VHH binders against Protein disulfide-isomerase A5 (PDIA5). Designs and how they scored, part 8

Target 1, 129 residues: Protein disulfide-isomerase A5 (PDIA5), of Homo sapiens (Human) (q14554r378to506)
Amino acid sequence: WMQNPEAPPPPEPTWEEQQTSVLHLVGDNFRETLKKKKHTLVMFYAPWCPHCKKVIPHFTATADAFKDDRKIACAAVDCVKDKNQDLCQQEAVKGYPTFHYYHYGKFAEKYDSDRTELGFTNYIRALRE

## First folded at step 21 (VHH)

Design i4 (from j1 with G60A)
Fold by ESMFold2, fold request of step 22:
Structure i4 (fold): chain B 129 residues (1-129), chain A 122 residues (1-122)
Amino acid sequence: as target 1 above (129 residues)
Amino acid sequence: EVKLVESGGGLVQPGGSLRLSCAASGFTFSMYDMSWYRQTPGKQRDLVADITSGGSTKYADSVKGRFTISRDNTKNTVYLQMNSLKPEDTAVYYCARQWGADVTGKWLYDHWGQGTQVTVSS
């Protein structure tokens, strides 16, 4: 007897591939997309960064909580992609994850509060009022 | 407001033991990796030990087998058990919150405690 090795399990989908309420943006569409939203919270990230990986479920749940409010977006930019490197430099992203709040496409402030669904949703609710 | 408060330092004889604690507040502790650093006057801070939110640990070679980092996510506390202490371990010990990585993969820290002095002397 000799067992055939099982095929490895299929790779897990990336965050962008998971079809969530998060808007995954790139350098070509970032500014135009944000100009259409009163409030956008953007997560600049690297897929390899474990600190980003820990926050992703919380940020994703936040996007889902506001999915029916057309004035609000929770967006993400993968700074490792070549097409996004100029954008991440222009936005002065020095580390991952970085969270920026934009008001009608204009940078307003860096988000440095708690990185949980509750932290994000409390912040956005305060902006919406 | 993020706050890290170290305690448990003191004067101890060579070969002795100390247990350091770092009480954390103002953030969701389980979302962050934590580190202990130490600093001798006139020198930069040196990494002593890391612990991930999931409990994985790494140690500086100079402390392996003598020091143990641990965390209790229900008490928002990081510990450093320091055994077989040597005069070379004399330093201020700092707890630090690791929040991210820079573009090259270097770890980034945004909050440090006030430090606790450990002095190993006969």
Scores: ipSAE 0.620, ipTM 0.802, lowest interface PAE 1.0, mean pLDDT 91
Fold by OpenDDE, fold request of step 22:
Structure i4 (fold): chain B 129 residues (1-129), chain A 122 residues (1-122)
Amino acid sequence: as target 1 above (129 residues)
Amino acid sequence: EVKLVESGGGLVQPGGSLRLSCAASGFTFSMYDMSWYRQTPGKQRDLVADITSGGSTKYADSVKGRFTISRDNTKNTVYLQMNSLKPEDTAVYYCARQWGADVTGKWLYDHWGQGTQVTVSS
């Protein structure tokens, strides 16, 4: 009955640690970064949130789809980080995930449509026109 | 427009069965967790069952072993099979879309159906 338990698998890299086209923003660079982009879709999230986990691949794919457009950005804010709590409060984030659209850094509207790559892509495409 | 429409409610005798359906439209159904709630007049709405987008289920203690929540993503429908019904199961049953969680981890819902009446009486 002696078992040699296998070592637990290494932890999965965090979203922020992954090399993606998503801009991971914090309180210090949030406003400055957004002002440089005509259109920014921001995902406010919590790493522990299963709803966020489901959407992250779709959001990441969307970011990659628009990576060559310098006027468009997909960004993410980890609201669980202590340094981002004030930012998330200021942006009126009430739950996760929350998606906000910013126009040259100014809040425009909350995104409440489909949380899929297609949904995000269609939305951003419409903004660009 | 997001829409949830419940059906399948009715009058049954104790020990009977009903199958509720909730037809969803206006969003990618497979991306969302769905829940069934029930409410009696003058009382708070109580969670009955939930099912994740991946198919994991959870039930209130009062319905465990009797109710089964399921979903068919091809039909954009969530179901509640109710067996061995009791008078205390009498309520309006609502389906709801779970959109996320607050900062404390509490699940948040953003869309509800109009509800379907279930009456269990001899």
Scores: ipSAE 0.831, ipTM 0.906, lowest interface PAE 0.4, mean pLDDT 95
Fold by OpenDDE, fold request of step 22:
Structure i4 (fold): chain B 129 residues (1-129), chain A 122 residues (1-122)
Amino acid sequence: as target 1 above (129 residues)
Amino acid sequence: EVKLVESGGGLVQPGGSLRLSCAASGFTFSMYDMSWYRQTPGKQRDLVADITSGGSTKYADSVKGRFTISRDNTKNTVYLQMNSLKPEDTAVYYCARQWGADVTGKWLYDHWGQGTQVTVSS
């Protein structure tokens, strides 16, 4: 009649742990990875930020939409990780989420439009023209 | 272009009511948390109420039980129902779009309305 206590459910996987088309970058590979892509949209984020959580599905969907284009990448940097703090500072990230567009690894501009799949997709499409 | 336009302010007697509106345009309204602030001359701007995109609300202690923040995503509008108004509620009220958070967790705002004057006086 005695039942073993039920094990707690496993923790939800982090965004990085999820299998998506988003490139999760760190300080060691950030520059080199971006240089290999004509167009990269980078999301600088904090996992605890509710604004980031809200945008993540849209950004992920966008990355998936362009997954077959080798010239385009959607990347993310977790600025809360110790190893990424210097990178985020160097990239002048002052808040989360921050979106930067890079052209062959060179910073081009901040993305300040709608943080939706449609917004991101339209922006990337415009870059391709 | 992102735009926030406030309306509904005015002069009322103590104990009276007002309903403020903030009409938003130029962005996907449903994706953003919205806030109401108020400011009196020479003083800092204070948070009055906020509402998340999901509809969760928070209020300053000074307005709890008297003010209600709400939103209508079909109209791209956030509201502030103000009941049992007091002279201390006299201020310019501002609508703001909550953009994100800084590295310390402080909320960031990137767009504000022009403000609407609320005056409570006998």
Scores: ipSAE 0.834, ipTM 0.908, lowest interface PAE 0.4, mean pLDDT 95
Fold by OpenDDE, fold request of step 22:
Order: sequence, then structure tokens, then C-alpha cells
Structure i4 (fold): chain B 129 residues (1-129), chain A 122 residues (1-122)
Amino acid sequence: as target 1 above (129 residues)
Amino acid sequence: EVKLVESGGGLVQPGGSLRLSCAASGFTFSMYDMSWYRQTPGKQRDLVADITSGGSTKYADSVKGRFTISRDNTKNTVYLQMNSLKPEDTAVYYCARQWGADVTGKWLYDHWGQGTQVTVSS
């Protein structure tokens, strides 16, 4: 007479769990990974931040657009993870999302332009020229 | 260059109405949450209302039911409809672009307009 409720749908995969061209970095591999790329745009984010959630698709799309360029990388750091807190502090992340451009692993500048695929793509293209 | 320009302020009698506009340029407007703040001389700037890129709105308790924040992405403009104005609503009103949140979840703003004066007086 009573039917068992259906199991709740499985939780949606986290951004990190999704198969994208975004490099998800942590404190122990952050600098080493960046050093291997001429141009890296890094998104420092918090999963709970609605602003981050909004930008993630655009950033992901950007990463995919440049996936075949070995000199370019789009990376992300989850600053909420305990292991990344020091890294985020060291990188002077004061809010989410924060975008930093690194040249061969060295901080170059903060990205403050449009947080859209077009914005990111244009920026990276300009760096490549 | 990111630019926010408020307009629509003025002098009104108590119970009157004003509609403020904030024209945005230099960025993809539809991607950003926008807020209205107000400030009186010598006092802190207070949040009046905010609207997400998706259209969700929040209001300060003091203006709930009287003020309405809205946006028109086709015009890159955020509005503040102010009805049933009170003398205590007198302030310079600022629009601001909300860019993110700090580690505590506090909203952060990176661009502000020049402000528009609203005076409610009999």
C-alpha cells in the first residue's frame, strides 16, 4: 500500500569531478604545474559562491577552447579546501572568484576583465600574440 | 572601461515617488549582480537593494514594500523604483557592481557610480 520513495538523484558532480580541460590544482602541485606553461589563467574560487558558479561554465569553455595549445592552460584552485587555504593566502586571494595570470609560473597580473568565455578567450589570445 | 552612471534623483515630497536609473557600460552587464546603496553625510553607506544576474532581488528592511530594484539587460541598466518616500530616505544613492564574495561570504563590490541625490522633504 505504501511504495518506497525513489532514491534521491545522485548529487551532481563537482566541477573538479567533471571531465574538462581545466586543471584543478592544489598546494602541492600548483607552482610546478604553472611553471610548465607559458600562459596560465587561474581561477581561485569557492564552490559555495554564486559568482563562481556563474563563471565556471565560461571558464570551462575557455579551457576547452585552448585545450590543444600546450603552452596555454586554464587552472582552478578551490580555496575552500583546507589544503589550499595557504596557497590562496599566498596568492593574495581576497575574494571569489579571483583570476590571476601566470607566465611560466610567475604571477603577472590579475585578470579584471569580463568573466565570460569571450572575455577570457580574448585575453588569452592577446597573451599568445 | 567600466562605468556606472546614476540618474533620476531629485527633490520630492513625502509619499512621493522617484525612479533611479543606473546605466552601465564597459562590461557584460548581464553577468553581474547589481546593488543600490545610499549614504548620508557622515554616515556609512548602506545597502538598499540588490538584484542578481538572474533577477533575484533582496531589500533592506527599511525599504521593503516601497522600493523595487529591477534591471533591463537590453539597456544595460539597473533601476530603483522608490515609492512612498520618507524623509529618512534622503541620501545619495549609488549603484554598484557586485563582483564576488570574500572568504566569509560578504559581498564585494568593485565599481560604483558617482551617486545621485534623493531628497525627501515637505
Scores: ipSAE 0.833, ipTM 0.907, lowest interface PAE 0.4, mean pLDDT 95
Fold by OpenDDE, last read:
Structure i4 (fold): chain B 129 residues (1-129), chain A 122 residues (1-122)
Amino acid sequence: as target 1 above (129 residues)
Amino acid sequence: EVKLVESGGGLVQPGGSLRLSCAASGFTFSMYDMSWYRQTPGKQRDLVADITSGGSTKYADSVKGRFTISRDNTKNTVYLQMNSLKPEDTAVYYCARQWGADVTGKWLYDHWGQGTQVTVSS
């Protein structure tokens, strides 16, 4: 007697669906949003990438740490979405995760340091000085 | 500065064993997947084994059942236990840090050790 398989648990909410301080940006609002912030650290990611999954909690925590600073933002772009593919190409994203720092919407540099909350936080703090 | 330093290589007879170590520094080791590669002169580097930050492992078919990759996050070290060594295992062995994946899903590496020579010969 085949036990009726219990309905699979509902899918876990995506990062974008979670209520966090991370700004989830798309091609239509990416540039306009970045221009309004003095400092923006952007995570370009793919939901399927295990490396991204590991970093997401750290990046989210960082975003929360700076949520009250109006000049600073942590943003994310899902490069797997069709509407974001052109954006990710334009921003020269070659792999996931990629972290870019923008100053008033202008690309400044790639972030290549430690991908932890402490690493991100230290970097952003240094930018404010 | 990110550094990877391999050790433990040497000369062994067929059927022998070696244990390679890769000491990592300059980054949060526990956050990264690590890999062992090997290369012979004039040939491309081949993947030998992978270990995720969570401890999941994968092996090349040629070394399955003989090699074991492991890690100790308290020591920032990844290991490669090599048993039942064959002459075909002779190569320079490299450890590498996986930083991500490209748009096609291929794993990307950004740091490599200097390598350690393993020679299996009678």
Scores: ipSAE 0.833, ipTM 0.908, lowest interface PAE 0.4, mean pLDDT 95

